# Designs tried in a protein design chat: VH-VL binders against p53630. Part 37

Target 1, 237 residues: p53630
Amino acid sequence: MNSKSQQQEQQPIVFVTGTDTDVGKTFVSTLLVHKWKAAYWKPVQTGIESDQGDSETLKNFKIAASTWQPPIFTPTYALQKPLSPLQAMEYEPNVDIRLLDFVVPEEWSAENPLVVEGAGGVCVPITRKLEITTDLIKHLIETSGHPVYVVVVARSGLGTLNHTLLTWNHLCDNGLRSHLFGVILNGEPNEGNVQALKKFGVNIMAQVAQCTTAHDQDMELHELPSVESLMTQQDVE
Below, E stands for the ipSAE of ESMFold2; O stands for the ipSAE of OpenDDE; V2 stands for 0.75 times the mean of E and O plus 0.25 times the DockQ between their complexes.

## First folded at step 15 (VH-VL; framework fv_guselkumab)

Design n1 (at its last look DockQ between E and O 0.01; V2 from the best seeds 0.00; counts 0 for: pae E 20.0 > 2, placed apart)
Fold by ESMFold2, look of step 15:
Parts: C-alpha cells; sequence; structure tokens
Structure n1 (fold): chain C 237 residues (1-237), chain A 120 residues (1-120), chain B 111 residues (1-111)
C-alpha cells in the first residue's frame, strides 16, 4: 500500500451467457451485479408481450439488507415474441438488428464493471445475417474499448457435462479462451460433475443455488469471486 | 408530412404487362416497410405483400406469391407492383401503405389508390 | 372467406351506439396479436382509426373505442353521426399465413 490509494483500473465488461435457455443467467447476473456493484445491460430482450423482461426482473430482486440498486440500461432491442431474436424479427418486419447497433451505453460511468446478459446460449441467432451471440461478444471485444470477459452459466445437474463442454469448447474454438472467466454452475451442488468438468479443462469459478430467502442469497454473494481476482487469474493464466 | 402518392389509373387488356408505383415522401423511405393491398370491386381489403426498400427484402401473401412482383427504387423513393400478364380478375383498386410499428403490423399511412381495369 | 369475421353491415340512428365485432382464431387474435381498425369513407382510401386494440390516433374522436378479449375484438361508436357512414375493417397478424389479415369489412349505415 503506498501514499495514494489504488490507482483506478479500466473496468471490464463481463458478458454472461449460458449453455441453454432457463439455466439461470438472470439470477447469476443479479448475483454478479450485486457482488461487483456493477451496472447491468441486456442488449436484446425478447418475449416482452408476456414478460416484463430480464432488466425488470433484476430491478425487483432483493439482496439481503442492501438498499443499493444497480444502474440498469435500456435494451438496444426489445421484441414481442418469446423466440430467438432472429425468429422474433419475423413478427416485426420493421426491425433489423445489426451488430453495429450494440454500443455500450454512454451512461455507464465505468467506475464499476458492466454485466451484459446475452439472450439464450452462445449459438443463438441474433441478426438476419445469422450472426450469433458469440459474434456479439466478439463485436464488444473489438469496439467497446474495455476489457471484455465471458461467464458461462450452466445447470449443476443432469446433462450439464455435455452442454457445458459443447459451450466451453465452442468459445475456445472461436478464440475466446483468454476471455473466459469460467463457468458458474447453478443448482444443487454436484461434486462429481464439478470434478468431471475440471478434468476436461473447464474452469469452474463458482457453484450457486437459486435461493428462496434474501439471507441465503447474501451468503451466495459472499462466496463469489471478486472481478479483480478473476482479471488477475486471466493475466497470469 | 408523410405522403404516399400512387400512379394514375390504368386500363389494360388481358395478357398485357403493368407496373404501378408508390412514391414516399416526408420520411426516410429506406427505413420502413411498404405494403400493397388489393380491393376488388365491392369487396374488402386483401394484403398482397411487403418490401423493405433498404435491402429489397420482400414477403408475399400466399395468395399472391408468384402472381405479382413487388420491387423498389430507393434512389427515387418509389415502390412498385408489377404483373407480367394481366388477367381480367386483376381488376381492382390497389393501395400502398407504410408499416409503422414493428410489433403489430400497423399500416399508418396509405396511398390514394390506383384503379386497374382489365377488360375487352 | 375472410380470416377475421366481421358482420357485413350494422346500422343505427343518429346519437345511438353501435358495435362492430371482429372474430379471429388461435393463429391471430387468440395468439395475442394486436387488432387495428381502419375507416374507409365512400370513395377514399382506408385511414387508421384505432391501433393496438384500443389506442386512438390524434384527431380521432373519443366516441370511437376499441377492445379485445380472447379471440375477438370490438369497435364501439357512440353518439352516432351521419359522417360515420363508412366501411370499417379490423386487421391483425396471422401466424398461419405469416402476414397481415383483414376482416371482411362492415358497412355502417346511419339511418
Amino acid sequence: as target 1 above (237 residues)
Amino acid sequence: EVQLVQSGAEVKKPGESLKISCKGSGYSFTSYWIGWVRQMPGKGLEWMGIIYPGDDETRYSPSFQGQVTISADKSISTAYLQWSSLKASDTAMYYCARLKKWDDWLFDYWGQGTLVTVSS
Amino acid sequence: QSVLTQPPSVSGAPGQRVTISCTGSSSNIGAGWDVHWYQQLPGTAPKLLIYGNSNRPSGVPDRFSGSKSGTSASLAITGLQSEDEADYYCQSYDSSLSGSVFGGGTKLTVL
């Protein structure tokens, strides 16, 4: 420690994706946002005809005794049907999603990290040119001017070995290994699956369970790694 | 002021070709879908198809697929509806309309209509 | 027949209330798609009257109202005036046709 407090580091963008729909991306994003005191952005939201959307879900989530609420940015695109963005555009012909439209919100102060939640999994088609979530991640890497990292959310239980390995290997094969913070397993603890994934070289950064009480959620926050430790781990390898 | 101005009435014989036009003004022509709607004499409205002039993507109603061609020339802000060989049953009023909201297929502005008469 | 079913005609005396029904199916209104209404005065192009089930554009009198329930929609006109004599069309999206569908139209006669 010197005579000046820590020098300010450039704050990262952390993209949260998943192995499938309904694996708990929004719950995990909520935990990360509260752990890191981060801002939140879901660039493309679908299904707004039947749901208020993931940004609204995160806004209404309670964490223990805290009254702090994260900065939550408006989606760049919000579509009506509960389908992939590509399919939802079939019902909204005046919408044409383009990767260049995904610009990090200027309102983000960059004093804290930005958590960006993707739609569905890594291969979910977003644009009429069949660009997928992975292409959106690469776009943010190329254009944002900030370090960009990826967190994969997966189920802790049945089927996760296959789905997690497919997702992990896809990201690595697309040149994103150095950007991967790791996998967060969501659900009942399963040490056998954790050890199996580790044998295949998958980094398991945390295991969480979706909880009923605010106290249990605060305990989950305590167990999550800091963004600084994850960035240090990536630099050292 | 948003306007859609269509070409004038046409009197044609069966077997002839025809191309009618719809010129948009007062807005960004390439940023909105344009649709075509048929109204046969004494009958209701039938959606024929839409085009996005920005990239020429075109969608047709199943009833009109292969029966007409929808196109656009963005350099003059004009959409077209075209027949290669008219039939007497093509006698109708044809409207163009702009699709406003992306989530509800709202036609917010309409052209004045082009009457096409195929006879003799 | 038309995918959306409307009565072919309705009539009312000046000052009265009339309603025009629009009945769809599970592939359009029943799937949750919005209903729009258009007015076509004699000899003119259609004009937007009601959008998003119940919203009035600027300049449409509040005696026009719309509603939607289940697989059906309804247009209500109160305080009927002679200038309301026109054809009225409902419209929605249909997933089976992957496009727009209109009702068959309802001719309103002011007696």
Scores: ipSAE 0.000, ipTM 0.404, lowest interface PAE 20.0, mean pLDDT 86
Fold by OpenDDE, look of step 15:
Structure n1 (fold): chain C 237 residues (1-237), chain A 120 residues (1-120), chain B 111 residues (1-111)
Amino acid sequence: as target 1 above (237 residues)
Amino acid sequence: EVQLVQSGAEVKKPGESLKISCKGSGYSFTSYWIGWVRQMPGKGLEWMGIIYPGDDETRYSPSFQGQVTISADKSISTAYLQWSSLKASDTAMYYCARLKKWDDWLFDYWGQGTLVTVSS
Amino acid sequence: QSVLTQPPSVSGAPGQRVTISCTGSSSNIGAGWDVHWYQQLPGTAPKLLIYGNSNRPSGVPDRFSGSKSGTSASLAITGLQSEDEADYYCQSYDSSLSGSVFGGGTKLTVL
């Protein structure tokens, strides 16, 4: 059921995290950016020695059903090695990632939502002080002045129950329950896992998959909720 | 490429049993609901029911509950619609269609249809 | 008889704009359920035309557009072409019936 609510005056920041690396955060972020006509920001990018970066991937991703040209903001940190931020910094001794350095891009006009893609999972260390992605989310909540919501990207298939629940519970236990919008499952649809997760109180926002046909790709946008639904959820909690 | 291919046209007499098929390909058959839609001659589309081949969960329209049986054989990616005893009023085109998502009720792919003619 | 009400027929000349209405109720369209549109060319199976009220799948020309407001939905066709002659069906979900519902269908004739 797709319920539409009134638009909020202040546009939200939606932090996209995952249960792990390579679960499809960039893909899901891309879909959300186009669905919501949002801007995109990945605060920390690693692996630039071997990869063009997720920002470029998003920029080059074409969706036939979308005419949106997303504003893409430069990562605050871009590290060479394709490792976690902490590990990547071992190869760059002059780089010292601090939470205070993460400021919402000034170029963001706040006319549209901002999708923020995290690195790896919620417990990925991003500073030399062993602060994790969860701490970055909290920092944005405290400093951005905007409503901040969290979306968890998880695999749809085998093993996702444990990883999703661990991630979900971790966020809840860290005081982010009211900021949790839901989980987007990426992969072949798995109704069994969906139902199981729901029984544990996890909100499943959508099931999406990378498809080979343009038709199916365009249809993925339909699976995603509207940005207005975020506000509706906030009002209920 | 996603495809739904239905069995051929059927000509039957009242009282006879019938089972028509819909074979899915190009996607995970067990991951999507399959629905059946009736279209009587010169009439509109009528939803009959759906089945989830992954666990064989079936849902029927109230109008068709007890009138037909929907089933699936996931081993060959095939859904079925069957009658135990056909009536003349069952004469119609029958379509199978894939639901993109259960709660959206979006039929994104359709079979070519199976014409069923029941006459004395 | 159909839960969703459509005009039985509409017509237009090539190049014109035509609209097909789909009127529902508080238990379907009015309840917030999405409306989908299907095109059925003569002698063929229905094809998805519009999904999620206003979205076009790949391959559908931008001449086709959908909208939803209140308890009703509308399909608009601009720059009408001879190939657009077909039956058009709206579809949604009805909570009172706990099932999919179709409109009665609209036959579009291109004059």
Scores: ipSAE 0.027, ipTM 0.558, lowest interface PAE 6.4, mean pLDDT 90
ESMFold2 (binder alone), look of step 15: mean pLDDT 93; pTM 0.947

Design n2 (at its last look DockQ between E and O 0.02; V2 from the best seeds 0.00; counts 0 for: pae E 8.0 > 2, placed apart)
Fold by ESMFold2, look of step 15:
Structure n2 (fold): chain C 237 residues (1-237), chain A 120 residues (1-120), chain B 111 residues (1-111)
Amino acid sequence: as target 1 above (237 residues)
Amino acid sequence: EVQLVQSGAEVKKPGESLKISCKGSGYSFTSYWIGWVRQMPGKGLEWMGIIYPGDDETRYSPSFQGQVTISADKSISTAYLQWSSLKASDTAMYYCARLKKWDDWLFDYWGQGTLVTVSS
Amino acid sequence: QSVLTQPPSVSGAPGQRVTISCTGSSSNIGAGWDVHWYQQLPGTAPKLLIYKNSNRPSGVPDRFSGSKSGTSASLAITGLQSEDEADYYCQSYDSSLSGSVFGGGTKLTVL
C-alpha cells in the first residue's frame, strides 16, 4: 500500500469560515493549528490600523503543554480599516484584490495540514467584482492542487440556530457539501442548540470554549477530532 | 552558525546574588524558546525552565519555581538565569539550550555551560 | 530520583551492540510523548543524538538507533567504538510535572 506516501504529498487545506465576523474563528483556528500541527494562513486581513492582525494573535498564543510553533504565512492582502475587504479598499484605492492573487504560500512544506482563516462569514465581499468568501474557497479548491475542506465556526449561544443553518445551507447549495468537515460551536456549552442543529442535519464536529490553564487547553484539544479521522469520514460518505 | 554562548564561571558565597547569561546568534532569537538545565556535580540533567523571548512567557519546573528567575533581553539576544540568594546546593553546571521550532521539547543546540561554585 | 529510569551504566567491547533502556510512566512516554536522546562526552555539553524516538540528526552515525514501545524507550548502539564512551540521557514531556523530564543518565564504558 501507498497510503502513507500519498498522505504525505496530499496534506489538506482546511478553510475556517464563520457564521459572522466575531464568532471566534481565530481562537478555533489556533486550536486546530495546534491539534493538527498545521501551518496557518489568513489570506486577507482587515483592520490593521488598530489591531496587530489574526496572524500575530495566533503567533503569540501558545498551548502550555507544547513548545511547537506553527508556521505562519503572511497575508496576501492587509488593509487598514476594520471593514469587509471590499469596503476597506475604498480607503486604499491602490489596492485591487483579485482571487487569482490567492496562491497557497510556497513556504508551506505540505508535510502537515494548512489552516486558512477567512475574513468574516461566507458571504463577505472580498473583490470589487463582488466575489465573496465562498468564491475564495472554490478558487482554492480549483487551483491549490490539494484536498480542500471547510470548517464553520459558530457561536454556541443566542441566535446560532438561524445563523448556522443559513451558513451551512449556503455552502451546501454552492456545491461544497462534500468539502464540509462540519461546524465547531464556540462558547459556553449549549446542548440544546447542539441537538437542534443535529436534527436539521448539521454536522457538529466539536464544541469548544475559551480557556487559560494548560490543563483546560489540553482538554479542548482532546475534544477536537484529528484531521485524519475527518478525512476518513469524507472518503466513506 | 547557530551558537549559544554562556557567561564565564562564577565563584560565589552563600547569600550572594548572581545572574548568568546565554547569548544566541545565527538565528531569530525571538522566535525560539530557550531553556535552562542544571547538572549537579556527578549527577544528571535537570530541566529548570524555558522562556520565549518574543513575549517573555516563562515556564518553570516545579522544583525550581520560586528558586530562580529566567528572563531575556531581546535587544541583545540574551537570556538570563538568576538567583537572589545563592545556597551551597546551587553549586552546579548550568546549560542553556534552544528548543527546535518544529518539534516539542527538543533541545537542538546547547551552550557550553557555566560552572557556578558556591562555597564559604 | 529521575522520573525516567535508565540503568546507571552499561558496557561493551568494541564492535558489539549495546542497548540503553529508558523507562517512564503513563504521564510521559506512556501517554505517547516523544523521546529524545542526548550524548554527553566527558567534559562537554550534551549534544542531540536521537530525536522523536528514532530520528538521527545530520552527522550522527546510523549505528545509533532509537525505539519506543509502551512506557519505555531504547537506544541501541551497534559497532561500538571507543569514542562512544559517554553519558547518555533520555528525555520526554511529563504531564504531571507540566514540563521536560530527563532520565538519570547511563554511563557507557567501552572495554
Scores: ipSAE 0.014, ipTM 0.567, lowest interface PAE 8.0, mean pLDDT 88
Fold by OpenDDE, look of step 15:
Structure n2 (fold): chain C 237 residues (1-237), chain A 120 residues (1-120), chain B 111 residues (1-111)
Amino acid sequence: as target 1 above (237 residues)
Amino acid sequence: EVQLVQSGAEVKKPGESLKISCKGSGYSFTSYWIGWVRQMPGKGLEWMGIIYPGDDETRYSPSFQGQVTISADKSISTAYLQWSSLKASDTAMYYCARLKKWDDWLFDYWGQGTLVTVSS
Amino acid sequence: QSVLTQPPSVSGAPGQRVTISCTGSSSNIGAGWDVHWYQQLPGTAPKLLIYKNSNRPSGVPDRFSGSKSGTSASLAITGLQSEDEADYYCQSYDSSLSGSVFGGGTKLTVL
């Protein structure tokens, strides 16, 4: 059944993580932001010495089928080196990232969902105390006062089974099963991997890919589920 | 740019065998299903079957099961539709089309069609 | 004979609004399967017009719109133009047949 009901509930925060770096988190976040008419926040940005940052990338990304102008909030931390947050801080001794510093932006009106993009994968250390992205997700769950859902971005092709299952199981084992919405596979479609992951109980939300044509790009936007589907899943569990 | 290019028109007699082709380009050929659709003269579209070139999984419409064979050669990004013995009733336009996703059955790109005429 | 039922023909004058219905059943549209629409200009291959009930591919004018409700779907064309004269097909999936199904097609004539 493809019936979705509109619910007048508190707008959700959707944390977008990945199985690794460079799996397409920014791209997928961009699609979700436009699909849901959401706001965007990347709490930790690294590599600003050589890159404009994912926030700017999202801001400049144009989708023909979307007229949405997303609110983009400033990263809490922006580090110079294109490394993990922990490693990047080695070059900035005065920077000490703490979980308590991550507060949902006040500028977020909560009229629309908030997409939060994580740095790297779930086990990426983000503090000098070796707290990881998973800990940041838990922090947002505990402090934001909003429903928090997790989306995992993974590659669609070879090797994704192991990385996806490790990531999925890690999140489940850390008490985030009820918050785990699903996986978005990024890359050329791979039906074999989709079916395999489903057999392991992984919810595949969508298969998307970066496209070269406007036609395909517009269609990718519509491969994503509606934000209402998040609420439906919450009610079932 | 995604393209499906089909082989040229065929004129055959009843009882003859035939194999027509559909070549895909501009995308990963092994990552998308290819379907065949028949359109008899002056009639509507009829789904015949699909093939996944990545592993050669094939599915047929019940109406066409055993009547035709769908295959693919991924080395040259080509899908095939073939008959062992043509009938006059096989006279039709045949289209190949790319299936966007398995679960939505959306044919997003189409070939130009191959006209097959079977007459005595 | 088609699993999805369409009117065989519709007509309209330039600038008018026309609608093409696609009636299914509980095993296809009613089961929640998406409906797609294809346009086939005379002597050409079908082209995707509407996908997933109401979405327009890039290049398709906003004059074309799709909707789905219950066991039926509808294609609407506003501001009818001469170039819209074509055959239109709805398409979905049928769980009872475990396969793709097309409507019988509708010939649109622009008067």
Scores: ipSAE 0.182, ipTM 0.700, lowest interface PAE 1.7, mean pLDDT 92
ESMFold2 (binder alone), look of step 15: mean pLDDT 93; pTM 0.948

Design n3 (at its last look DockQ between E and O 0.77; V2 from the best seeds 0.81)
Fold by ESMFold2, look of step 15:
Structure n3 (fold): chain C 237 residues (1-237), chain A 120 residues (1-120), chain B 111 residues (1-111)
Amino acid sequence: as target 1 above (237 residues)
Amino acid sequence: EVQLVQSGAEVKKPGESLKISCKGSGYSFTSYWIGWVRQMPGKGLEWMGIIYPGDDETRYSPSFQGQVTISADKSISTAYLQWSSLKASDTAMYYCARLGKWDDWLFDYWGQGTLVTVSS
Amino acid sequence: QSVLTQPPSVSGAPGQRVTISCTGSSSNIGAGWDVHWYQQLPGTAPKLLIYGNSNRPSGVPDRFSGSKSGTSASLAITGLQSEDEADYYCQSYDSSLTGSVFGGGTKLTVL
């Protein structure tokens, strides 16, 4: 009984980025990992002097409907200060982050999708050469040997039209339109913002919120699209 | 071949403690949930709880939370079901079962069962 | 009463088709959670028969099939044989109980 929930060969990498820090990337990544029965990788983690890190947060998040136990890979870089990776390196001068160091973990069996969670938003500086999260996404596209897609996490309110449009347009202007699965809005539903973003051609793939009950979390997990449907949708769009 | 071998039948008195076992072989023991299922005489199947031996995460059915303890010893590939104080109503067949990796809550391989009889 | 409702018994002659229903609610099958089926031959442990609503594991004959619609699932057995005489259980996840639930079981008698 070796049931698999995903295609066994040429499994996608899905990069989760955001419009900003603290928009819910780790919560959304957790939902996607359980929905898709995916592995998880946070390539660069900052702020470990005061935080367990996003990998531990994801590991400890329980979704009752799911019995999936994700493979969770060690960050390539873990930095002490709660700053952008570039700035955090000022406090750890022996660390020199290079994009070439971000190799998809060899431990990933590639029998399921890999969810990769970025640090902050799409323009967050990572290297001393001023390479940003967008450059990391492009690096994975060029070097991984797997299909790479992008999910943008955004607030449902709090000025999201501006932040989401800036992020979406930035990714499109950088040649990533064909890689974009869409935007997941996190927070209290706001139909006005959803309709406004749709008028600008932004694909809203889901609306989620962190709930207080396991039942509501199960329902949010169930409502998320499958990775297969998103890949098919991209081919048609 | 995947195999779950349970400990032998038990005859106990009310108030006694008991620990029964389920030894897994033919697969990576720490990579799959193991669950326990009760079948009272002439009755159907009832899920009791599951454990992931890789990190000892446990989940209990509401009907059994606080009534039993589920544990695992990964060094000998064995899961356990324990009672601190048996009741006559605990008389039943107890199965262990492995959960499938790719389908949520799928009991894909079952042990042979352990009959527990509790009477005065 | 069990959360998933099955008929207590069904019967059929060799070669016939029988179906076993499994009726749930909006918190389990009706919420879209998968249904699995198990066969328990007399005096033996349960064995996986159908998973993920309709998938047949290796070694299970083609004459066993499963389906799901709305709040209910169905197990069909065609070409009924005497060795099919067993108890059959459906099972799903229930979001209100935050865990697994089994049907009450159906005893299949082959005449």
Scores: ipSAE 0.771, ipTM 0.902, lowest interface PAE 0.8, mean pLDDT 92
Fold by OpenDDE, look of step 15:
Structure n3 (fold): chain C 237 residues (1-237), chain A 120 residues (1-120), chain B 111 residues (1-111)
Amino acid sequence: as target 1 above (237 residues)
Amino acid sequence: EVQLVQSGAEVKKPGESLKISCKGSGYSFTSYWIGWVRQMPGKGLEWMGIIYPGDDETRYSPSFQGQVTISADKSISTAYLQWSSLKASDTAMYYCARLGKWDDWLFDYWGQGTLVTVSS
Amino acid sequence: QSVLTQPPSVSGAPGQRVTISCTGSSSNIGAGWDVHWYQQLPGTAPKLLIYGNSNRPSGVPDRFSGSKSGTSASLAITGLQSEDEADYYCQSYDSSLTGSVFGGGTKLTVL
């Protein structure tokens, strides 16, 4: 019996969103999946005509310190064009994404957390009705029967303050404040931005960076907070 | 019940090749890493490497990289450790062990060991 | 030469408490990686004794306990029994070596 899997009666779903399309959501999701020994699901994948997909990227991403082999579930929708889901559907007239289509994979045993990676940022439209990623998060909260939390991935450098605060405030204004774990900043360390964001009440979970040595990557992984600690923090607030 | 059963003792000469085996049972063989650990006579345990039979991903200790080959046949739930050319210094007990699923680098079940003796 | 340092031997009388230390560094135990302990009875394969610093697998008596602090870990055995005479190994992960590391092992003698 492994200690990490037996401590929680109900495993959480953690939705990973970002301030933009290329902020490193897949990378951060990979780190979280390995840190938490979690399963992975990207409900909507676009750009399959030119990209292997984020699921495959995550699968192939190896972390030396981790022996975890993540369960990866198939996207509910996979679209050809490397565009937002709404735009991508313009090229596939027979595809009509609906929020009701997004059901937590049955293959998920709920023995471990589920990391869900969103497409783009929180205001990215994913349906022809102009429903956005935020609506998908709300849908999962209402229908999954599991605790649902949100992690925001943002760049660490210049310009991130505005985008991060807009994203954070958007989520708060949409009633998701109690579901927010925090922000992970991806890029070169920037303590100034960290401190600035904290002054605005943003919880900074970690700073991570890509293209590090195996040693540095292992250390970054280790420094990420446990899902249990984050859940406990939410209960106190 | 999880069990790892290793092949029998080997007596070899320097320069000979050798392949020893570890058969897993009582669990999903392709869902767990299998590792090899060396124990020289009267010495401690040394991690050699691991393999994930599900996709044959292999990781080696720097000390054993290029010195041995780890492989697996998932059709018969068996992992292998092999030498192309044995040395006298390879004389040791070799253990296979399963890695736990949720605890990093935890060897939760062990084989009985295979004694390899290399002498001229 | 082991990355993790253990005393080569410890001894105790039946009923006594003994402790086995495992000293690491900032790249393994000190970095926060979990420590596991294994018992190897004479002429047998190692057996998992403690995992995740302080957890006992099924079948391991509560006389055995593990702890970790800083760059070191410790195995404690209370109510020492004759059957506890064995070699004990600590094990962890080392980031600098990108792999599993064992202690040198400690021979426990029950007097």
Scores: ipSAE 0.869, ipTM 0.935, lowest interface PAE 0.6, mean pLDDT 95
ESMFold2 (binder alone), look of step 15: mean pLDDT 93; pTM 0.948

